# VHH binders against b5yem2: the designs that were tried, part 25

Target 1, 146 residues: b5yem2
Amino acid sequence: MFVGEYYHSLDEKGRLIIPNDFRQLLGETFYLTRGFERCLNIYTITDWNNFSQIISSFSPTDNLMRKLCRFWFSGSIQVTTDKLGRILIPSFLIEYAELSKEVVIIGAGKHIEIWAKEKWEEFNKEENILENMNEINSKVAELWKK
Short names: E, the ipSAE of ESMFold2; O, the ipSAE of OpenDDE; V2, 0.75 times the mean of E and O plus 0.25 times the DockQ between their complexes.

## First folded at step 22 (VHH; framework vhh_7uia_1)

Design j6 (at its last look DockQ between E and O 0.26; V2 from the best seeds 0.00; counts 0 for: pae E 11.6 > 2, SAP .726 > .668)
Fold by OpenDDE, look of step 22:
Structure j6 (fold): chain B 146 residues (1-146), chain A 124 residues (1-124)
Amino acid sequence: as target 1 above (146 residues)
Amino acid sequence: QLQLVETGGGLVKPGGSLRLSCVVSGFTFSDYWMAWVRQAPGKELEWVSDISPSGDYTYYEDSVKGRFTISTDNAKNTLYLQMSSLKPEDTAVYYCARESPEVTPWGYDYFDSWGQGTQVTVSS
């Protein structure tokens, strides 16, 4: 499981260091994708494949799911860390997540998220989560019973 | 021919400071990203810091942030690493390296030139 919060910098070439703790779990090759928010996600090959199978299992006649399929697969690339633990983020993903020099990398359990610092700080305000806490607790309770 | 020559290593006590220098020749120094890397006995090569050609961008490994400072003097073709608050875990051979100007087929670059390294030992 990916946990923690790391503040890093995106360099002029669009390279980003992946935290060592995350690299040990990811392996040398993994997937970089658009997030459902304006962030980027990182998945292991296994998890990406599993999630991709779920998305692909929906009916091709479902308009919403076709949009999701396009969003997911067109926004996914396989990346490899260099010997220093850095990945190259392509421009279209940088633009999507509005990444600049200051970046926040977080563990979100089964995946990693990459955020622009300012966006993350706004998104991660405690009040933003607490206002939905009752609904979250209800959902968690349902899952916990299983 | 390309040459990178590191100096400034030595034995220091914990909490001490060292300044490493790397003099380069055979290429235009200001055209390349430069880096410091280190290797401790029995451990893998570890990236420490790098600096952009303009010097406007500097980056550090988490373990050395706030303690190490990378800089350049283009007029002297010299790369520096100022190390402070040194720890025993900083003990390693430190190498000056030039990053390749070319992007590899995999979307990243490697070092294309290395120095002989300089030994840094932090011990009480």
Scores: ipSAE 0.020, ipTM 0.387, lowest interface PAE 4.5, mean pLDDT 88
Fold by ESMFold2, look of step 22:
Structure j6 (fold): chain B 146 residues (1-146), chain A 124 residues (1-124)
Amino acid sequence: as target 1 above (146 residues)
Amino acid sequence: QLQLVETGGGLVKPGGSLRLSCVVSGFTFSDYWMAWVRQAPGKELEWVSDISPSGDYTYYEDSVKGRFTISTDNAKNTLYLQMSSLKPEDTAVYYCARESPEVTPWGYDYFDSWGQGTQVTVSS
């Protein structure tokens, strides 16, 4: 599992170093995708393939599922790290996640997320965390009733 | 017309320092990432360091971090490598190289222009 948070800089070419701890689990080649918040996600090739099979199995007559397919596949690229462990983030993904020079890379369990530092700090404000935790606790309590 | 000319190599004792220079001509220096690459006797080329066109971003191979400093002087069209705490393993021919503006979809860099190299020898 991917855990922790790391602070890095996006360089002038759009290159970003991936933390060594994460690279040990990812290998040199993996998928960079649009996140479901304004962030980017990183998946192993295996996990990306598995999620892609699931997403591809959705009914083509469901308008929302077609939108998910387009979002997922058009926003995914396979990347390989360079000698320094950097990936090149294409401009359309930089724009989607609104990345700036300062970037936070976090472990989110089965995947990695890349955030603009400002957006990560906003997401993690104490007031936002407490509001999110109340909603999450409610959902967890419902699941445990089963 | 394109030229990259390295100078500043030489013989130095372990723990010593050297400063390499690379003077460029025939292209707009401030438009390209520039790199130092080295080749020890009988070994493959090894990337050492690179620097952004603005000079704001620098990267180093693990074994030279904290000992080597890459820099540029855009007014002189010159790339530098300040080397300190030199070790026998740093013995190599050091090349100045320009990174291609074309980046592959797999993220690997490509060097399209090279200098003639300057010899650095670290020996007692």
Scores: ipSAE 0.000, ipTM 0.287, lowest interface PAE 11.6, mean pLDDT 84
ESMFold2 (binder alone), look of step 22: mean pLDDT 82; pTM 0.832

## First folded at step 23 (VHH; framework vhh_7uia_1)

Design c1 (at its last look DockQ between E and O 0.71; V2 from the best seeds 0.00; counts 0 for: pae E 5.4 > 2, grease 25.2 > 24.2)
Fold by ESMFold2, look of step 23:
Structure c1 (fold): chain B 146 residues (1-146), chain A 121 residues (1-121)
Amino acid sequence: as target 1 above (146 residues)
Amino acid sequence: QLQLVETGGGLVKPGGSLRLSCVVSGFTFSDYWMAWVRQAPGKELEWVSDISPSGDYTYYEDSVKGRFTISTDNAKNTLYLQMSSLKPEDTAVYYCAREGSGWDYDYFDVWGQGTQVTVSS
């Protein structure tokens, strides 16, 4: 499991250091994808393949499922770290996640997320955390009654 | 036409210091990422450090972090590597190199001739 929060800089070429703790679990090659928020996700090859098989099984006659397939597959790229532990983030993903110089890399269990620092700070404002936790607690309470 | 000329290598005792210099000619130095790469006897090339065109971003291989410092002097078209706390494992030929463009992480398109660093009692 990927855990924790790491602060790094996106350099002038679009290179970003992947934290050593994450590299130990990822290996050198993995998938970089669009996140479902305005962030980027990193998956192991195994987990990306598993999700991709599920997504690719959806009916092509469903408009929403076609949108999901396009979002997922066109926004995924396999990347390899260089000898200094950096990945190159392509411009279309930098634009999607609105990345700037300061980024935050977080563990989210089975995957990693890369956020612009400003957006991460907004997402984690105290007001939003409490609101999110109330909704999550309500959902968990419903599931535990099942 | 393009030239990278390294100087500053030599024999030094463990714990000592050296500063390598790389004088650049034939291209606009400040437009490129520049790197130091080394090769120990019988071993593969190893990235040591690189630096952005602006000088604002520097990266180091784990074994040299805290001991080596990469820097540039744009007025002199010169790349430096300040090495301290040298260990016998640092013995190698040190090359300066210009990083190529594109998606290739291991691509260097211009190389110097190298300068020998030997760390020995």
Scores: ipSAE 0.153, ipTM 0.574, lowest interface PAE 5.4, mean pLDDT 87
Fold by OpenDDE, look of step 23:
Structure c1 (fold): chain B 146 residues (1-146), chain A 121 residues (1-121)
Amino acid sequence: as target 1 above (146 residues)
Amino acid sequence: QLQLVETGGGLVKPGGSLRLSCVVSGFTFSDYWMAWVRQAPGKELEWVSDISPSGDYTYYEDSVKGRFTISTDNAKNTLYLQMSSLKPEDTAVYYCAREGSGWDYDYFDVWGQGTQVTVSS
């Protein structure tokens, strides 16, 4: 599982260091994608494939799922790290997540998220998660009992 | 027409210092990421350090962090590598290189002839 919070900088070339702890879990190649929030996600090949199969299993007549398919697949690229453990982020993903110099890389369990620092700080306020805590607890309780 | 010329190599004792220079010609120096790469006897090419066009970003491989400093003088079209606390394992031919633009990796499209650095007691 990917855990923790790291502060790094996006350089002028669009390169970003992936934390060593994360790199050890990702493998040589992995996927960079749009997040469902205005962030970027990193998945292992296995997890990306699994999620992609789920998305692709919906009916092609479902308008909402077609939008999701376009969003997911058009926003996904396979990447690798250089000798320093850096990935090269293309401009369209930089723009989507509104990344500038200061970024935050977090572990979100089965995936990694890359945020603009200011956006992360706003999003990660305790009130944002606490307001949904009852609903979250209900969902967790259902899975925990299995 | 594109050319990189390294100078400053030589023999030095462990713990010593050297300053390498790379003079660029044939292109706008300040538009490109520039790098130092080295090759030790019997080993593969090893990336050492690179610097952004503005000079605001510098990166180093782990083995040289804290000992080597990359810098530029745009007015002189010159790239530098200040090496301190040199070790025998730093012995190699050092190349200046221009970085191209790749999709998911860095590559070098212009190389110098290299300069020999030997660290020995």
Scores: ipSAE 0.021, ipTM 0.343, lowest interface PAE 5.4, mean pLDDT 89
ESMFold2 (binder alone), look of step 23: mean pLDDT 84; pTM 0.852

Design c2 (at its last look DockQ between E and O 0.71; V2 from the best seeds 0.00; counts 0 for: pae E 7.3 > 2)
Fold by ESMFold2, look of step 23:
Structure c2 (fold): chain B 146 residues (1-146), chain A 121 residues (1-121)
Amino acid sequence: as target 1 above (146 residues)
Amino acid sequence: QLQLVETGGGLVKPGGSLRLSCVVSGFTFSDYWMAWVRQAPGKELEWVSDISPSGDYTYYEDSVKGRFTISTDNAKNTLYLQMSSLKPEDTAVYYCAREGSGWEPDYFDYWGQGTQVTVSS
């Protein structure tokens, strides 16, 4: 699993180095996607395929499910690292995640997230963490009863 | 006409230093990433270093990091590679190159004719 935080810079071409610890698990080729927050996600090819199958299994008559499919598939691109372990992030993804020079790359279990440093710091403020944990605890309690 | 002309190569003993220059004409030098690429005898082309138009970002292949320094002089439209602590494995023809605008990593759209660097005793 992917764990930890790594702080890096997005260069003038839009290239970002991927931490070596993550690259050893990812390989050289993987998927870069829109995140469900204002961030980007990285998935292995296998996990991207698995998640894509789940999304594709939803009913095509549901307008919300069609929006999810468009969001997911139009926002996904297969990328390959260069010899320095950098990926080139296309401009539409840089704009989506509002990336600037300072970037944080985090492990989120089965996937990686790329955040603008400012947005990551706001998301990670102590009061925001505690609020999220209350919601998470409620959801976990609900699932446990099932 | 786009031209990239490398100079400064030569024969040097191990541990020595050389400075390569690449004079550029035919495009706005400060709009492009520039790179040094080398080819040792009988081997494939190997990326060595590149530098952003602003000069704020420089990257080096692991084997040259700490020994080579890439720089630019925008007033002279010149790219430099300062090489120190040279080793026999650095023997190669060195090319300056312009990085292309595509999304594919390590793509170069223009190259010079190259300058020979030979490190031997």
Scores: ipSAE 0.025, ipTM 0.463, lowest interface PAE 7.3, mean pLDDT 86
Fold by OpenDDE, look of step 23:
Structure c2 (fold): chain B 146 residues (1-146), chain A 121 residues (1-121)
Amino acid sequence: as target 1 above (146 residues)
Amino acid sequence: QLQLVETGGGLVKPGGSLRLSCVVSGFTFSDYWMAWVRQAPGKELEWVSDISPSGDYTYYEDSVKGRFTISTDNAKNTLYLQMSSLKPEDTAVYYCAREGSGWEPDYFDYWGQGTQVTVSS
């Protein structure tokens, strides 16, 4: 599982250091994608494939799922780290997540998220989670009992 | 034509210092990321350090962090590598390279002839 919070900088070439702890779990090649929030996600090849199969299994007549398919697949690229552990983020993903110099990389369990620092700080307020705590607890309880 | 010319190599004792220089011609020096790479006998090419066009970003491989410093003088079209606390394992041919727009293995598009650095007691 990916855990923790790391503060790094996006350089002028669009390169970002991936934390060593994360790199050890990702392997040599992995996927960089649009997040469902205005962030970027990193998945292992296995997890990306699994999620992609789920998305692709929906009916082609479902308008909402067609939008999701376009969003997911057009926003996904395979990436690898260089000798220093950096990935190259393309401009369209930088723009999507509104990344600038200061970036936050977090572990979200089965995936990694990359956020603009200011956006993360706003999104990660405790109140943002607490307002949905009852609903979250209900969902967790259902899975925990299994 | 583009050209990169390294100088400053030589023989030095362990713990010593050297300063490498790379003079660039044939392109706008300040528009590109520049790098130092090295190759020891019987070993693969190793990425040592690179620097952004503005100089605001510098990166180093773990084995040279705290010992080597990369810098530029845009007015002189010159890249530098200040090496201190040199070790025998730093022995190699050091190359100046321009970073292209691609990713590895086509990360570098122009190279110098290299300069020999030998660290020995």
Scores: ipSAE 0.053, ipTM 0.492, lowest interface PAE 3.5, mean pLDDT 90
ESMFold2 (binder alone), look of step 23: mean pLDDT 83; pTM 0.838

Design c3 (at its last look DockQ between E and O 0.75; V2 from the best seeds 0.00; counts 0 for: pae E 7.8 > 2, grease 26.7 > 24.2)
Fold by OpenDDE, look of step 23:
Structure c3 (fold): chain B 146 residues (1-146), chain A 122 residues (1-122)
Amino acid sequence: as target 1 above (146 residues)
Amino acid sequence: QLQLVETGGGLVKPGGSLRLSCVVSGFTFSDYWMAWVRQAPGKELEWVSDISPSGDYTYYEDSVKGRFTISTDNAKNTLYLQMSSLKPEDTAVYYCAREGSLGWDYDYFDVWGQGTQVTVSS
């Protein structure tokens, strides 16, 4: 499980250090994808495959799911770290997440998220999650009882 | 025409210090990322450190963090590696290399020096 918050810098070539604790869990090769927010996600090969199967299981006649399918697969690349623990982020993903020099890398349980620092700080305000806490608690309670 | 020349290697006792230099010629030094790579006897090449053209970004492998410092002098077209608290496991040939275009295989180096021997022994 990926946990924690790390502050790093995206360098001039678009390279980013992946925290050592995360690298130990990811394996040699893993996936970098668009997030559903304006962030990037990192998945293990196993988790990426599992989620990809779910997305691909929808009817090809479902217009919304076709859009999701295009969004997910066209925005996914397989990546590896170099000997210094860095990944190379392509320009179209940098642009999607609006990444600049200051980047925040967080553990989100089953995946990792990469955020532009300013966007993360705005998004991660307590008010944002607390607004939905009752609904979240209801969903969690339902799963917890099973 | 493109050339990298390393100097500063030698024999040093554990805990000692060395400063390696790499003089660049044949290209604009300040336009490229520069790196140090080492190879110990019987082992593969190991990426040690690299530095951005501006010097704003420096990276180190975990085994040398806190002990080695990479730097540049653009006016002298020279790359440096300050090594401190040297260990026997740091024994290797140290190469200066220029990083070219990025590849997904992370084989960035397109220009190499001849290397300089560093031996750490009591």
Scores: ipSAE 0.423, ipTM 0.727, lowest interface PAE 1.6, mean pLDDT 91
Fold by ESMFold2, look of step 23:
Structure c3 (fold): chain B 146 residues (1-146), chain A 122 residues (1-122)
Amino acid sequence: as target 1 above (146 residues)
Amino acid sequence: QLQLVETGGGLVKPGGSLRLSCVVSGFTFSDYWMAWVRQAPGKELEWVSDISPSGDYTYYEDSVKGRFTISTDNAKNTLYLQMSSLKPEDTAVYYCAREGSLGWDYDYFDVWGQGTQVTVSS
C-alpha cells in the first residue's frame, strides 16, 4: 500500500519525480489519470486494468455512465519513468489538476494522488475535514446496522 | 564549433572524491538542460544527473543521490559534477551532454563530450 506525503517540484518541462518508496511498488510503467477531486491519480497497471474493466461494463445507454467512461478513459495515460525517476505530465492533466511548481504526492492506499500544494492545503483545512468526516460518519452508521 | 570538454577524471580510492568539469563552447550554455552520463566497461550508457538552464532544478539517479552534486557556473560556461563517497561501481567514462529540445523518454542528447575516465579502485 501507498502511504505518506512527499513534496516535490514540477519542473520547466512538466516532469515530476516519483518518490523512491512509491517507485519500488509501482515499477517503471503505470497509469496516470484524472482524479475525482482536482488532482491526478496513479495506479499500477493491474489496478488500472481492474477498475477499467468495471467501468467499461456499465451500460452505454446510461447518460451518467457514458460521462464516467469518457472522464476515465480520455483522462488516462500510460507513463514510464525516465532513468532519473521522473514522469512527464501531459499539459491537459496539468491543467485539469491546476498544477503549478509546488506539488504534493500522497499515498491513498491502493493508489497515489498528485495535488497542487495550494489545493492540498485547502482540502486539508479544518472546516473541510470536519465536513468530510460528517459524511463518513453517516456511511459508517449505515454499515453498523448490518 | 560546438564543443564539450570534460576534465577532472582519474584514479581514486573507494570513499574518495573527484570533481568533474565540462567546459562548453559554441552555444549559449544557459539556454539548455545539461547532463552527466556514464558508461561502465561493457555496460550500457547510464544517465547520472541533469540540471535546468536556470540551475534551479537538479535531478539524480537513485544510486548517486546524496553522493553526487551537479552544478553550473554560467560565467565560465562550465558544468560540474562533484562526486563524493565514491564506490567501485562508479568506475566509468563520464560524459557531459546537452539535452535536445525533442526527446524526453531517457532524455535525448544532441551534443556530447569525448568523456573522462573515472576509476575507483583500492
Scores: ipSAE 0.013, ipTM 0.443, lowest interface PAE 7.8, mean pLDDT 86
ESMFold2 (binder alone), look of step 23: mean pLDDT 83; pTM 0.846

Design c4 (at its last look DockQ between E and O 0.01; V2 from the best seeds 0.00; counts 0 for: pae E 17.2 > 2, grease 26.7 > 24.2, placed apart)
Fold by OpenDDE, look of step 23:
Structure c4 (fold): chain B 146 residues (1-146), chain A 121 residues (1-121)
Amino acid sequence: as target 1 above (146 residues)
Amino acid sequence: QLQLVETGGGLVKPGGSLRLSCVVSGFTFSDYWMAWVRQAPGKELEWVSDISPSGDYTYYEDSVKGRFTISTDNAKNTLYLQMSSLKPEDTAVYYCAREPLGWDYDAFDIWGQGTQVTVSS
């Protein structure tokens, strides 16, 4: 599982160092995608494939799922790290997540998220998650009993 | 008209220091990433360090981290490599290169003639 919070900088070429702890859990090649929030996600090949299969299993007549398919697959690229552990983030993903210089890389369990620092700090306020805590607890309870 | 000229190489004992310079002409120095690359006898080219146009970002290969420092003087159109705690394995021809594009060290479009650095007791 990916855990923790790391502060890094996106350089002028769009390169970002992936934390060593995360790199050890990622394969040589992995996927960079749009997040469902205005962030970027990193998935192992296995997890990306699994999620992609789920998305692709919906009926092609479902308008909402067609939008999700376009969003997911058009926003996904396969990436690798260089000798220094950096990835190259393309401009369209940089723009989507509104990344500039200061970024935050977090572990979100089965995936990694890349945020603009200011956006993360606003998003990660306790009130944001606490307002939904009852609903979250209900969902967790259902899964925990299995 | 585009040119890079390295200077500062020489013979030094292990543990010693050298400062390499690369003077740029024919283009706006501050608009480009600049890099140092070295080649030891019988070995392939090895990327050593690069620096962003703003100077805010510097990168180093693992073997030189903590010992080498890359920097620029935009007013002098000059790239520097301060080398300290030199080792025999640092012996190589050191090249200055412009890095307009590319991932790491795979896209250099202008090279200097190189300067010889020899570390020996």
Scores: ipSAE 0.389, ipTM 0.709, lowest interface PAE 1.5, mean pLDDT 92
Fold by ESMFold2, look of step 23:
Structure c4 (fold): chain B 146 residues (1-146), chain A 121 residues (1-121)
Amino acid sequence: as target 1 above (146 residues)
Amino acid sequence: QLQLVETGGGLVKPGGSLRLSCVVSGFTFSDYWMAWVRQAPGKELEWVSDISPSGDYTYYEDSVKGRFTISTDNAKNTLYLQMSSLKPEDTAVYYCAREPLGWDYDAFDIWGQGTQVTVSS
């Protein structure tokens, strides 16, 4: 499981150090993808492959499923860390997640997320957290009824 | 007037090639995802391929991958489907179609009249 928050800088070439604790679980090669918020996700090769099989099994005549397929596959790249533990983030992913110099790398269980620091702080404002937790609690209650 | 006009269909032997064209008028087609969809006799519509507005992303159904190529010519407002190594199971009416903008969930919103492709020995 990936846990915790790590604060790092994106350098002028678009390179970012991946925390050593995360690299021990990831290995040197993994997938960098668009996140479903304005963030980036990192998956192990195994988890990326499993998710990709599910996504690729959807009907191609379903417009939403084609949008998901294009979003997922065109926004995924396989990356390898250099000897300093850095990855190169291509410009289209930097633009998608609106990354600036200061980034936050978080563990989200089965995957890792990379956020612009300002966006992560906005997500974590107390007002937003409480609102999100109320919605989450409602969904959990719904699941237990079913 | 929004119009999509397909041409280039015909009768061809197995292993042959055809190029389908779809001329677009009434909208700037390079602002939309455009697609080819086909319907074989007695069967449901089957998505074949589509292409992003920029032309940078193309997608194909598995049975045509490596044999069909989708492309665009923005100066002519024309969408193409180059078909090669044709098989009898490719026999169908081929339509060009426009996908709606944005993330709103809709099926194809504008269709051409179709062009018949028949692959027979």
Scores: ipSAE 0.000, ipTM 0.121, lowest interface PAE 17.2, mean pLDDT 83
ESMFold2 (binder alone), look of step 23: mean pLDDT 83; pTM 0.844

Design c5 (at its last look DockQ between E and O 0.65; V2 from the best seeds 0.00; counts 0 for: pae E 10.9 > 2, grease 27.7 > 24.2)
Fold by OpenDDE, look of step 23:
Structure c5 (fold): chain B 146 residues (1-146), chain A 121 residues (1-121)
Amino acid sequence: as target 1 above (146 residues)
Amino acid sequence: QLQLVETGGGLVKPGGSLRLSCVVSGFTFSDYWMAWVRQAPGKELEWVSDISPSGDYTYYEDSVKGRFTISTDNAKNTLYLQMSSLKPEDTAVYYCARETYGWDLDYFDVWGQGTQVTVSS
């Protein structure tokens, strides 16, 4: 599982260092995608494939799912780190997540998220998660009992 | 006309230190990312470190983090690699190189002649 919070900088070439602990879990190649929030996600090949199969399994007549398919697949690229542990983030993903110099990289369990620092700090306020805590607890309790 | 000249290599004992220098000529030094690359006998080229034109960004391969420091002096058009706590596995020819843009082609377009670093007891 990916855990932790790391503060780094996007350099002028659009490169971002991936924490060593994460690199050890990702493998040589992995996927960089749009997040469902205005962030970027990193998935292992296995997890990306699994999630992609779920998305693509919906009926082609479902307009909402077609939009999701377009969003997911058009926003996904396969990437690798260079010898110094960096990935190259394309401009359309930089723009989507509104990344500038200061970036936060977090572990979100089965995936990694890349945030603009200011956006992360606003999003990660306690009240944001607490507003939905009862609903979350209900869902967790259901799964935990299984 | 484009030229990189490395100096500072030599023989050193394990745990010792060396400082490599690379003097640049033929282009504006402060406009480019610069890198150190090394090649040990019988091994492939290894990207060791690089630095941004402003010096604000420095990167290192995992094996040298905490031991090596890359830096520049723009006024002298010189790139440096301060090496400390040297290990036998650091033995290699060390090259200075200028970085290009992009990942789809060769990362470097200008190379120095290299300087030999030997770490041995």
Scores: ipSAE 0.740, ipTM 0.866, lowest interface PAE 0.7, mean pLDDT 93
Fold by ESMFold2, look of step 23:
Structure c5 (fold): chain B 146 residues (1-146), chain A 121 residues (1-121)
Amino acid sequence: as target 1 above (146 residues)
Amino acid sequence: QLQLVETGGGLVKPGGSLRLSCVVSGFTFSDYWMAWVRQAPGKELEWVSDISPSGDYTYYEDSVKGRFTISTDNAKNTLYLQMSSLKPEDTAVYYCARETYGWDLDYFDVWGQGTQVTVSS
């Protein structure tokens, strides 16, 4: 499992160091994708393949499923770290996540997320966290009763 | 004629310091990422550090982080590696190299001849 929060810089070439603790679990090659918030996601090859099989199995006549396929596959790229543990992030993903010089890399269980520091700090303001946790607790309580 | 010339190597005791210099000629090195790479006896080449053309971004291999500092002097077309708290495992030939541009982050197209660093009691 990927855990924790790491602060790093995106350099002039678009390179970003991946924390050593994450690299040990990822290996040198993995997938970089659009996230569902304005962030990027990193998946192991195995997990990316698993999600891709599920997504590609949906009917091509379903409008929303076609949109999901386009979003997922056109926004995915396989990346390899260099010998200093850096990946090169293509410009269209930098634009999608609105990345700037300061980035935050977080563990989110089975995947990793890359956020612009400003967006991560806004997402995690105390008032936003408490409201989100109240909604989550309500949903968990509902599922527990089933 | 593109040329990189390393100097500053030598014999030093554990815990000591050395400053390596790499004088560049034949190109404007502030247009390129520049690196230090080393090869210990019987070992493969190992990246040590690199630095962006602007000098604003530096990266270090984990075992040298906090002990080595890469820097440049653009007016003198010179790349430096300040090494401190040297250990016997830092013994190697140290090369200055120019990184290639584009999609290839790990390849070097211009190399120096190397300078020997030996850390021994």
Scores: ipSAE 0.005, ipTM 0.280, lowest interface PAE 10.9, mean pLDDT 85
ESMFold2 (binder alone), look of step 23: mean pLDDT 84; pTM 0.854

